# Ledger of designs, part 2: VHH binders against Galectin-4 (LGALS4)

Target 1, 332 residues: Galectin-4 (LGALS4), of Bos taurus (Bovine) (q3t0d6)
Amino acid sequence: MAFVPAPGYQPTYNPTLPYHNPIPGGLRVGMSVYIQGVASEHMKRFFVNFEVGQGQGADVAFHFNPRFDGWDKVVLNSKQNGSWGQEERKMSMPFRKGAAFELVFMVMTEHFKVVVNGTPFHEFKHRIPLQMVTHLHVDGDLMLQSINFIGGQPPSNQMPMPAQAYPMPMSAQAYPSPGQYYQQQSRLPTMEGPPAFNPPVPFNGRLQGGLIVRRTIIIKGYIPPTAKSFVINFKVGSSGDVALHINPRMTEGAVVRNSFLNGSWGSEERKVSYNPFGPGQFFDLSVRCGADRFKVYANGKHLFDFSHRLSAFQRVDLVEIHGDVTLSYVQI

## First folded at step 1 (VHH)

Design a17 (framework vhh_podentamig1)
Fold by ESMFold2-Fast, scan of step 1:
Structure a17 (fold): chain B 332 residues (1-332), chain A 122 residues (1-122)
Amino acid sequence: as target 1 above (332 residues)
Amino acid sequence: EVQLVESGGGLVQPGRSLTLSCAASGFTFSDYSYGWYRQAPGKQRELVAAIYGGSTLYADSVKGRFTISRDNAKNSIYLQMNSLRPEDTALYYCAKDSYGDWYEESSLFDYWGQGTQVTVSS
């Protein structure tokens, strides 16, 4: 999201292959790279490379390579001065042909931590200093839904990559300093809570400082194939009022929105031009608090707006997520 | 009826300047923020510049070359375009935004004008 001033959240949606682009601000400890995609029905292999510099002969700090050609395996290695290093090999396959996946690389001090579909998969010890890694390269037998760079050092992560920011529906082509759209005294914080990685459901998160204009809540999750419905509530803890209730219903193919104020449900809103909440699918949801309404985006595309029904929306201090959903990342 | 009417487009050679104007009617002009978007053939609509009160925002591709301004007395927004390049060729739209948040998808703005064509060619 282009206007988020928090340490980093830089998605690119539906990129074409090969994907070969700079990592915004370079690779840093505390950064996570979230890749959502679909393994091709006839997949032989794909790879994800963390590369040093530009060009075909670039050193590869980390090569991640699942293969179905031969024995199912994931090959992990590095390439320095044109030569591959000592291969690490996992004889377990976390990917399935034709299935959606989420692949996360967490940059830790001593290693890359690899998480696939919410399950820890491998730790790859750094062989090349992180500071030398400048590019992410993805190619092979998959389709990319999104690549997102999250976290790391604030100065580097505040700026969108021009090539990645411009094709995204919710990204500005120019990134302002926080508050540039208003007088400086009107600048408001966004995405202030600590990130939750693979939190359990039901999820209950406190919105410290409450909902304020421009605050953006990010939810990355997965809808199990057997899922019937799940709920996201923006709630006032002291009264039990729900300012915004989002209820995807997979059986009905509906995304229901409503409010629960002073003990009563309001009128349902259901109209969407598309439904991102399909069984077996990963989603990337952002909920932004505007002055007059909530703006909700899924997978980089606008999903709906919801006009404020609770006039004192600043009193909303809880985000609840429950039901048939698995969460990989929540930032509030 | 709410209306935004763009004007000032045309055919110009690279390195030249154009000024686009947007006339707004049907609502209280000073209460809202405004932006200029552009759409080239086969590409998504993209934000070029935005203004809310005295604060401005520019796309990286146009920063230092384009200037957005507003005249509340005339209910008008302007885009001064200097050092034009062939890649600036697009249909330019004026948009009203109730939120001051300029990452909004083009299909979702309250009101769009019909656009004004800018063609930069040698």
Scores: ipSAE 0.000, ipTM 0.120, lowest interface PAE 20.3, mean pLDDT 80

Design a18 (framework vhh_podentamig1)
Fold by ESMFold2-Fast, scan of step 1:
Structure a18 (fold): chain B 332 residues (1-332), chain A 123 residues (1-123)
Amino acid sequence: as target 1 above (332 residues)
Amino acid sequence: EVQLVESGGGLVQPGRSLTLSCAASGFTFSNYAYGWYRQAPGKQRELVAAISGSSTLYADSVKGRFTISRDNAKNSIYLQMNSLRPEDTALYYCAADLWEGYSYGTSPEYDYWGQGTQVTVSS
């Protein structure tokens, strides 16, 4: 089963190059663009452009261009009225040929903040009003794993609509009604609470209001090459009960799931059709609370289900993440 | 199909000058940006100078000494090298990149390289 996007969380998995598409709802302050990919073994350069429209020769509000041809550098610039502006250069290279990376563009009021592999890299002052930016363009010597617009808007209401068509934002905003709309809305994941950006490990996050049906926890992270294992616990803080324990073990190539209830570990579950937790890899994990089970997706694909063993799962009020993992984004 | 042919290299004493030429064939010359790269023994190839339309870029080590130019009518680019130093000794390559309205280009075609021309600066 394919992953269902939540409002304000708009992933595209394994897009082909060139990627040249509208930014959902346009570019806005508070939005982040997460790009996970792999630099080619033979990489010379790639680019990420924030563009004004999609026409040939469109203005480029922000051009991000790492280069291995010549001396290693990252070139940053803009293009207005057919002319490139003043080039900004970083004579440091945060990317490695053949290696997976995470590249994050945070849209701030005064600038784009660029973060590479969890480390702040550059701040690029806005040269074109950000409201004019409509498209993201990515091409060059890389393979895209995902592009994710976080804090973006729901699908545009400006799309041509026949009289019987209803835009998704209006469906989400409308009062619940019986039938297919209510069923569709009840199936959509919800994300609550403020996001944590590059939180330290161990991570300890409170689920305000507890774990409820449709609540979705998102964890973006990185498995260091030397990592042995890490843990994600969905915990009842007052008792120490763990409703769901997820334990990727890189040495065993296993994704172990279990529960710890009333002082006892339950039966391990290990079956997966693929393992997203490889050394040197970035992952995007979504854990959705269902009525009868947890539904877990990694990198846009269903990974496993875990039937509720704690019947009062609403008592789960804590998410713990510890061990050999680096976190770039957690939404609980 | 696409061919880049460098010429003008040679042995020269420190402080002297050389002009390298690169002749391009097999494609529409004016639709590409061009660069000069060099590779010294035991080192990686590095960009020396690039030209896209009327815009130029130079490595810090050669700024003020080298000048890149193009002649679209002759399908050629040139590298004028002044005040040559022993550390400029390298095999110099001409390269073509696709440019369409960009000063530095965003989708280069680096498969278009010449065979190189040797520049040796020694007394």
Scores: ipSAE 0.000, ipTM 0.126, lowest interface PAE 20.9, mean pLDDT 79

Design a19 (framework vhh_podentamig1)
Fold by ESMFold2-Fast, scan of step 1:
Structure a19 (fold): chain B 332 residues (1-332), chain A 123 residues (1-123)
Amino acid sequence: as target 1 above (332 residues)
Amino acid sequence: EVQLVESGGGLVQPGRSLTLSCAASGFSFDSYAYGWYRQAPGKQRELVAAIHSGSTLYADSVKGRFTISRDNAKNSIYLQMNSLRPEDTALYYCAAEGYDILTGYYDSEFDYWGQGTQVTVSS
């Protein structure tokens, strides 16, 4: 398997249309649905539906429908008991024919918040209780690059810690059983910190506990059309050592990797079978710390491995992102 | 199914040597990276040594004392441990990071682990 879903991060890459599948765990407040795709050059319309079940005639809690047939507009509505409700309409069009986009649905208590290409677009008040929504349905004149369900599922130890409501000893909650550590934590991708939504660049994130085997850093971003280069560093804050330096260079069409250890740059590595960092493109990058190497995937496809040059890689405690990139989501 | 079986652990005096062995079955041995991990009571599991093809990696605490090697003909991984110290006391695990030959991608969902072998360094 090219990518392992983690709790609260459930990507599907390059799905075919129509996409009509269950939402993992259903909708929950705090969940976001990230859709990256390309609007067809000849687009008339596409839609995204949040549906109650999968059957024909299913109720639609939220129908999101951009249209280029007629006046450019985005239609928003619901379908209950076989009938469409009161149409909400935006006469502004955030999509461009032939252009890549990122479309985000944030599930809030009172509404769906819609964000297009990092810009808030609309708030659609819930008309159907969100817990009844089970399926996401996408179809029309687009190509899907990815659909990702982020957040919304409580972690196993989500218990708030008031003075009197502590059902388990802290040591039992902090230190999982050997079987649980082996089967659930040590074998699965680890995503430790809170997610950052649309963080500013430069980004500096602390790796709590440092890099450990299976820790996975997720970076979703966009490369502006005029971008020249950007940098991702896995750094030891106390020494300034960089265990892994990733430097996409758009003008060269290169993805440069290197290390900066004991005051010296090492040998550059550049070989890739494809380059996901094109101007005007959205990307989904996963960097997993392996036992002997970093394993890096872009848009669900293996991009490169980087053998550890810093043997004590657990000392890496900082992820730095700077340069010509816009970030929509970072999980470290 | 991939299976890893460790052996060679035991009780030893400080300054002595042990060789741990890991027998692998159920897959193409050559396509995997292999590592030795250890876990002491109350501590997180940590990487001790790793080998992939011709490359090796060692934790700073064991560098110069431990040597990882592989024998592709015997489908086995070894950890030669010299100059053992009380702080080397731990349960030692063999692990393999999968490579899916059919897709050309790493099987990143589950790495393969053995049951572990206990090493105790005590006088």
Scores: ipSAE 0.000, ipTM 0.151, lowest interface PAE 17.7, mean pLDDT 80

Design a2 (framework vhh_nb_b201)
Fold by ESMFold2-Fast, scan of step 1:
Structure a2 (fold): chain B 332 residues (1-332), chain A 124 residues (1-124)
Amino acid sequence: as target 1 above (332 residues)
Amino acid sequence: QVQLQESGGGLVQAGGSLRLSCAASGFTFDDYAMGWYRQAPGKEREFVATITSGGSTYYADSVKGRFTISRDNAKNTVYLQMNSLKPEDTAVYYCAAEPYYDFWSGYSDEYDYWGQGTQVTVSS
């Protein structure tokens, strides 16, 4: 039961260092690169590079380099034709030794926007055309939990859903640019709504069209060190019925699942082989609607299944998230 | 005083193998990235391979799959195993000790330590 990446959501879990791999479909405006990791207790430095090609001598469009050796700082620069450019420097340190972090690079038209632990950190103006960037390179004194390329990606060779839109004023057999052919077709049922970036809690999202087979809800978040519990509900707004209630309880070390149907709580399900919801930890949660059950994955690993108790699960039209959690990304 | 001493160069036929060694002294070897660079006749110096203090390895595309860099911290020595040698690999090979941050740094004032070089000649 491995999680299968969807267009516009392409995670890699627990990659080894150095991470040095192609960016799927290349770098595009509207993409975000989500990096979840832990800064080593002994950390001197690490880097994230957006590179032109794969060799050691490759040009670096953007070099992001937090350092604890010397004065705490983040160094930002580019490398062209073997030479480093003008250094940009932030004397504020958003990372902490031994602490989990989420580092997000948003690809904007004029710059990379850097967000650390939900807080905007820096804007780095493009110095190399973004179309030339092919690889992401990460190394140094950290452990990677995940790297995820979100948005801006054309789908891999997947048949598009039958959509009979009006034809555009282009030739019928126009040859698309490499990697750009399916940009407008990236919103499948699994990624059909616009994403919410750093939404407030409590979160209430409407599932337009309801919960259908193959729909996947993605929740990226952080559990504050003082957190006791939080809740995710898949709810029928008109009746108040909850088809799936997920309740991580940090005090108990438990992940409680249940339903609330016809005014009554059902039987609790608690069994998990591991608990991804620890205080001070970031998580990546995928809830996929199957024909017979919900399939739930955390941090790339199967967490639990929950057999449908509401037979008309298509009536689920709300996702509620409340309690002691901070959200970085929600896609419903 | 920092010293880097290369050895293991020589003449070899195309398709052959050589192992280069570089013995280092005068600095905290474990804290440094160690690299191999080469300079062919009439060309500028080019990167060949590096191994970080943590053991991560990086290779030039021209040598990837044929060359292997390794280090022995107990002996303060870095090695370059060269297999399937080509005439194009003919060059003087230099050992370099790079500050921990040279590989990762945008600073222009980093200092490299270089050996004297060892000649590798691959005949066709």
Scores: ipSAE 0.015, ipTM 0.219, lowest interface PAE 7.6, mean pLDDT 82

Design a20 (framework vhh_podentamig1)
Fold by ESMFold2-Fast, scan of step 1:
Structure a20 (fold): chain B 332 residues (1-332), chain A 122 residues (1-122)
Amino acid sequence: as target 1 above (332 residues)
Amino acid sequence: EVQLVESGGGLVQPGRSLTLSCAASGSIFSYYAYGWYRQAPGKQRELVAAISSGSTLYADSVKGRFTISRDNAKNSIYLQMNSLRPEDTALYYCATRPLYFGSNIPYQYDYWGQGTQVTVSS
């Protein structure tokens, strides 16, 4: 069962190298590019390029290049008219050979903001107008787990504006609200509420309007090497009822699911064909509310379904995350 | 210093198969993507297939018929060519290109072998 891509959320899972594809809708302020991967145990180099077109010799608006082949460093640069510009170099190395990582490029008005494993790393000022960037290119000594383009996409259900025949002020066009999120087409997953970037744990997010069919919650996170367990609850705040409790237990190698209704835990469900929650690993979790059940995907692959036990599941108005987990992105 | 030596070319009838081999020497194999290019008489040189860490790329004209592979322990690249057609007739080159670098000082220039002739004819 594959997750359905939607405007404003465009995941590609386990892409092969080289990855060299169009950026959906082009590069826009407010867009974030999430790259999850594993640095090769024998890594010498890899790169991430934001490119103007796909042809060989294309201009590179931003080149991000960690190197272990000498002094550990990250080289950052641009290429215009066939020539590399002035190198920016960081002599700190945020990656480790053989280790999983999350690399995030946030497209800001004045720069690309680079975040590695939840820690701000660098700001690279735009040298080429971002509107000219059309492609993302990744290659080198890594394995990709996912690439996801989040935000910056026009909503498919946006109503026509009466005044759209004239140009809008530059500030209204160039500087979208950072907290904007986009509703998807009626048949596609619905993502509502502003995204939370690197939120602290415990996390408590309100589901405005409650759970409805098609509402999809995205949780991107990391399981520390010493982690024992963590919890995700879909909760009715007023009663304390938990419609769906997801409890990865790293010491048991289990993904426990249950409900807590009218003061009592129900029957545990544990069956999974694989466990995405290992110590030292990043995960991408999608929880979609269906008419009869929750459908849960991890890292793009179906993980489990959970039949509704709370008949009035629309009353669920809280997503709670606590325990031994670090969160990089939550979209409710 | 990288050197590429191609082998395995020859004359073959349409519908048959050939395997091309490319032996690479030098210390920069792990920093480079490798590819097979071909040049038919009177035509431009074109990329046929490329391989990097964990990934392959094929020209539309050969997709589904050709398979590129590499053996890192032997520093060798291979091109398995199935269902050969007269239009596959060309001089086939093994080539390596540097991965994109953030500097105008090249670590190594692109390297090309001298090529191996593949002729598909009755």
Scores: ipSAE 0.000, ipTM 0.175, lowest interface PAE 16.0, mean pLDDT 79

Design a21 (framework vhh_podentamig1)
Fold by ESMFold2-Fast, scan of step 1:
Structure a21 (fold): chain B 332 residues (1-332), chain A 123 residues (1-123)
Amino acid sequence: as target 1 above (332 residues)
Amino acid sequence: EVQLVESGGGLVQPGRSLTLSCAASGFTFSSYDYGWYRQAPGKQRELVAAITSGSTLYADSVKGRFTISRDNAKNSIYLQMNSLRPEDTALYYCAARDYEWGTYDSGQEYDYWGQGTQVTVSS
């Protein structure tokens, strides 16, 4: 199973089209929706809709619609009571047929801010109150790698406790009782620092309070087609010791892990069942600190474990990322 | 001048197949989404199938029996109707709409309509 989602980080991996599902907790200012996918080589159109409810005639607060049929363009609009509003149109096309992309919708007070492949694209002023938006709908000529709802915590609590529902049918999963819920909650990832959006490389992030059990670092990035290698270090800033060194090497097709302790490199670990780091690919990486090891997931799938070699791992206070990689999101 | 011209209708026995064709002219074919509607005597016109770039939609009454397709090189839309029933008897219309107001749902109106082709399913 992939890492347990946190209130501020809720991914879905490899969803089928059409994708039409609730937005966890609804749409809130400070929330971002990250969509990683691949435009079909024969793409004509796709859309992303922020919808009021799930019905066929649902109002659409924001319709984002890139088109390669006719003149290349991105159409942006809203739909209320079955009628489309005033169309906004961008004649610049940030997507390429057959290419992987990352599409980000940032929910701001006055508008949706749209970012494509790390570049700001458009600002769409709100036409429908955000509180009415409940669903995300994606369909068309693309393949979805992931959809992730990040940030925008509900008022007063980061994770609301679900009310006890009536008993489910025998084949259906019931909601946990309060005691069971608290037990599960104690296993959830901890994300302490504020997120960094499209940070430059090299990246140096301070782990306030150090690396503790359940602390989870999220890295979303892109591997350029010409990339050779990049590095992620979990480091003790004062000594230069590296507790965990992750080094994807695109030329070798390898994901190398090691440590640098007391001035020397340890033994390399390389075994993985798959390699998520290909040229031209976007990735979603989570690194969770456990009591005995790091647990690492890529694109929702377990990638490797790394047993602690630095026993005092709580001294790790720095995450460094450098080399041939572009970063879209880092949460430490 | 925009034209949609349907063909392929006729009298057919229950359980057999028909293919309807719609030829479009007078506009840029690739800039439009297409649908097939039908209307039986005394009933409302209903959407049978719709096709956009990358997506298709079918009415529950025809799912698994009918298939809509488009051929951009021929500026044509097709409806393949299998396992025909007497209840499928209707005048079938081809319709076209600029996608600017279209979605992948069934609630959208169409801007242009053909004259229709009659399908009669009877022994």
Scores: ipSAE 0.000, ipTM 0.106, lowest interface PAE 22.4, mean pLDDT 81

Design a22 (framework vhh_6fv0_2)
Fold by ESMFold2-Fast, scan of step 1:
Structure a22 (fold): chain B 332 residues (1-332), chain A 124 residues (1-124)
Amino acid sequence: as target 1 above (332 residues)
Amino acid sequence: QVQLQESGGGLVQPGGSLRLSCAASGFTFSSYAMYWVRQAPEKGLEWVSTISGSGGSTYYKDSVKGRFTVSRDNAKNTLYLQMNSLKPEDAAQYYCAKDRYYDSSGYYDAFDIRGQGTQVTVSS
């Protein structure tokens, strides 16, 4: 596949309905399931099921079912041995007909935590051991933009990288960068640090250990209908140098890239084959540090490369996001 | 195509029993929850009972709990309502109804088709 997901990051883009597929590595505490879609203009119902196995008659550990027929409500339930359990019901409706949404299921020890458009919605206590859940099933009156399985610790036979294998260099001029020892094409991207859920904008995240080859930054967000532009900077905090500046401009229909080094802006790069940053749309951005360049993917499709202009890119220790954007997830 | 035909209604004394049947055709019967709903003269339609497609989940209106039992025979495409200890306030036209949605959660929400009904009269 053209896009190589980081461990614990398993996206599927524009799946057709019904979506009924295995959950990669199974369901685990600390995992989040991100569903981005559009509710049909004539939506009556849709559902999301966490299922034990596949096909009709499968037990359903968690059934999430918003309904616009009858009284607006969200029905939550489970099914064991063909029998629906005690229905839980929310008489509030977080979805709007015809509107894009983000629906997040966070797998906690005692419950599923449901978040809609960045707002906590419900907690559904586990009724079936989560280890028995193998499949996600989505169907009804919606269009899926993406389903993404993020976080947790998927089963792995990979050798762990020693956390303290590399000393912290005091000067980039005296010591080789740890990142120079990695080969992009032979290894999976890495995701360092803890995730930030629905962080405020402006966002300022410290890149502990600096930017190294294979490090992948994930940014999931939403562009408000009235948005004009926003900025993502990969910055050296001590100097103010910006190794990579990404500036989507909705009014111009442009995705501007540049650098700010030694007090000067470089030459703008603008060429893209498509623009993923539209008003009223959710996006999934992946920025991977390569040995020679940044590789940037949006919604699973290659968007652009940006050749390193700061040779000591390992000095980048700050990711800034500001402007007309809301953030649902940032992993740096 | 979809057809629902109720039977088994009649006149009974208070405290009596009736068993209603609903013969279904034109759809995959076992894949849909079924409802019993009723309407008394000059009153609105009232939900009485729900049974899930498999028959594993049943729900009842509070006033009929313990007196009415809903069941289904998926091999015969037939829905039943056993009504015991009938009260005058149970007198109504009884309809079976098909859930609008495949494999719904089993709680009454909406139906897309109902039968012609069968009359239940409870009087001395």
Scores: ipSAE 0.000, ipTM 0.295, lowest interface PAE 11.4, mean pLDDT 83

Design a23 (framework vhh_6fv0_2)
Fold by ESMFold2-Fast, scan of step 1:
Structure a23 (fold): chain B 332 residues (1-332), chain A 124 residues (1-124)
Amino acid sequence: as target 1 above (332 residues)
Amino acid sequence: QVQLQESGGGLVQPGGSLRLSCAASGFTFSDYWMYWVRQAPEKGLEWVSTINSGGGSTYYKDSVKGRFTVSRDNAKNTLYLQMNSLKPEDAAQYYCARDEYDFWSGYYTGFDYRGQGTQVTVSS
């Protein structure tokens, strides 16, 4: 799994359960926690806890707990000094057994705003000061695709960097770098452009300053069950040239890449080891501009590289997304 | 603009020593893991050494372990490779490289930036 940097963007892909880790830099107003996963076909319960401190019996500022064991409901509560508080209940169930979901917690001044599959679900008023919340804990009858902490981080702030280096074998040959930027990229300057939350399709985003080396575009989205295809274009607005065209085609089971330069399509590139764009699935796509090529990752896994065909790629000033896709988050 | 500039290469006899330097500019050097990689004539790029952003963790190719030492001075934005007991097989163009975000992809050639290199020749 590769990490692709964006300001206030710290994804963890395919984490095992239980997930119990520090919230990078702590919880802040303006921050969103994006959880993509699949509810187990035999799901009874799962929970998401925002916890105070480390160790057993930690206070829980917010406990979010959908249940199918009984009447379908979502239980919301807090736990202080070993005692559960006053339970809030929602007798509507936004999750479906066996179905992929996106669950978003938006940290607002007065409450957590809970959004499920793009639809507002509940507001939970703060019972414990936000600055005391240090950990996210997820467990139960689900599979996690990703957890991502987005926003709420001023450009000049640097989060503590947990030391992390994967051990290399003694006979180390040409292997991947042990460095991961999950913790360290929070020290880099803020990228240009504001993030777009649940933007409509077609989407047109301006790349202020153009496409420069290390600029990373992040796209979180959903492929409807009846989707046939969608398109992501890295375009020169003034000429209509497309430096990189990404076209997932559900009918063909293909991820087509090409360029449209000087009025002509180039040669298609299609080879991938796996296809992350399945009907009914959520995806997390990262497109990074390298010196010689684009590097593209889906759900934390390398998907393809695309060598630059437009030498003056700095002229690319538009990201266009259209077709059969729903967008949750776009950062350019 | 990101720039990496290597220096310190040259001709040395087998068993000799060289110290390579890499001057970095255009980015916050102290935020990045850094690498030394090399390429012998008509061969592919080969990973040599890795150092973390703080300098406290280092990794080496087996054939250079105990002979090479990587270090960095974050105040001077400079990366170093001390090479001792040089062998003919160490002769190559040496490059410093800034860590790539695709940590899990293949060789240490997935770097987003690489310098122009400095030539190391080992012969009598």
Scores: ipSAE 0.000, ipTM 0.103, lowest interface PAE 21.6, mean pLDDT 80

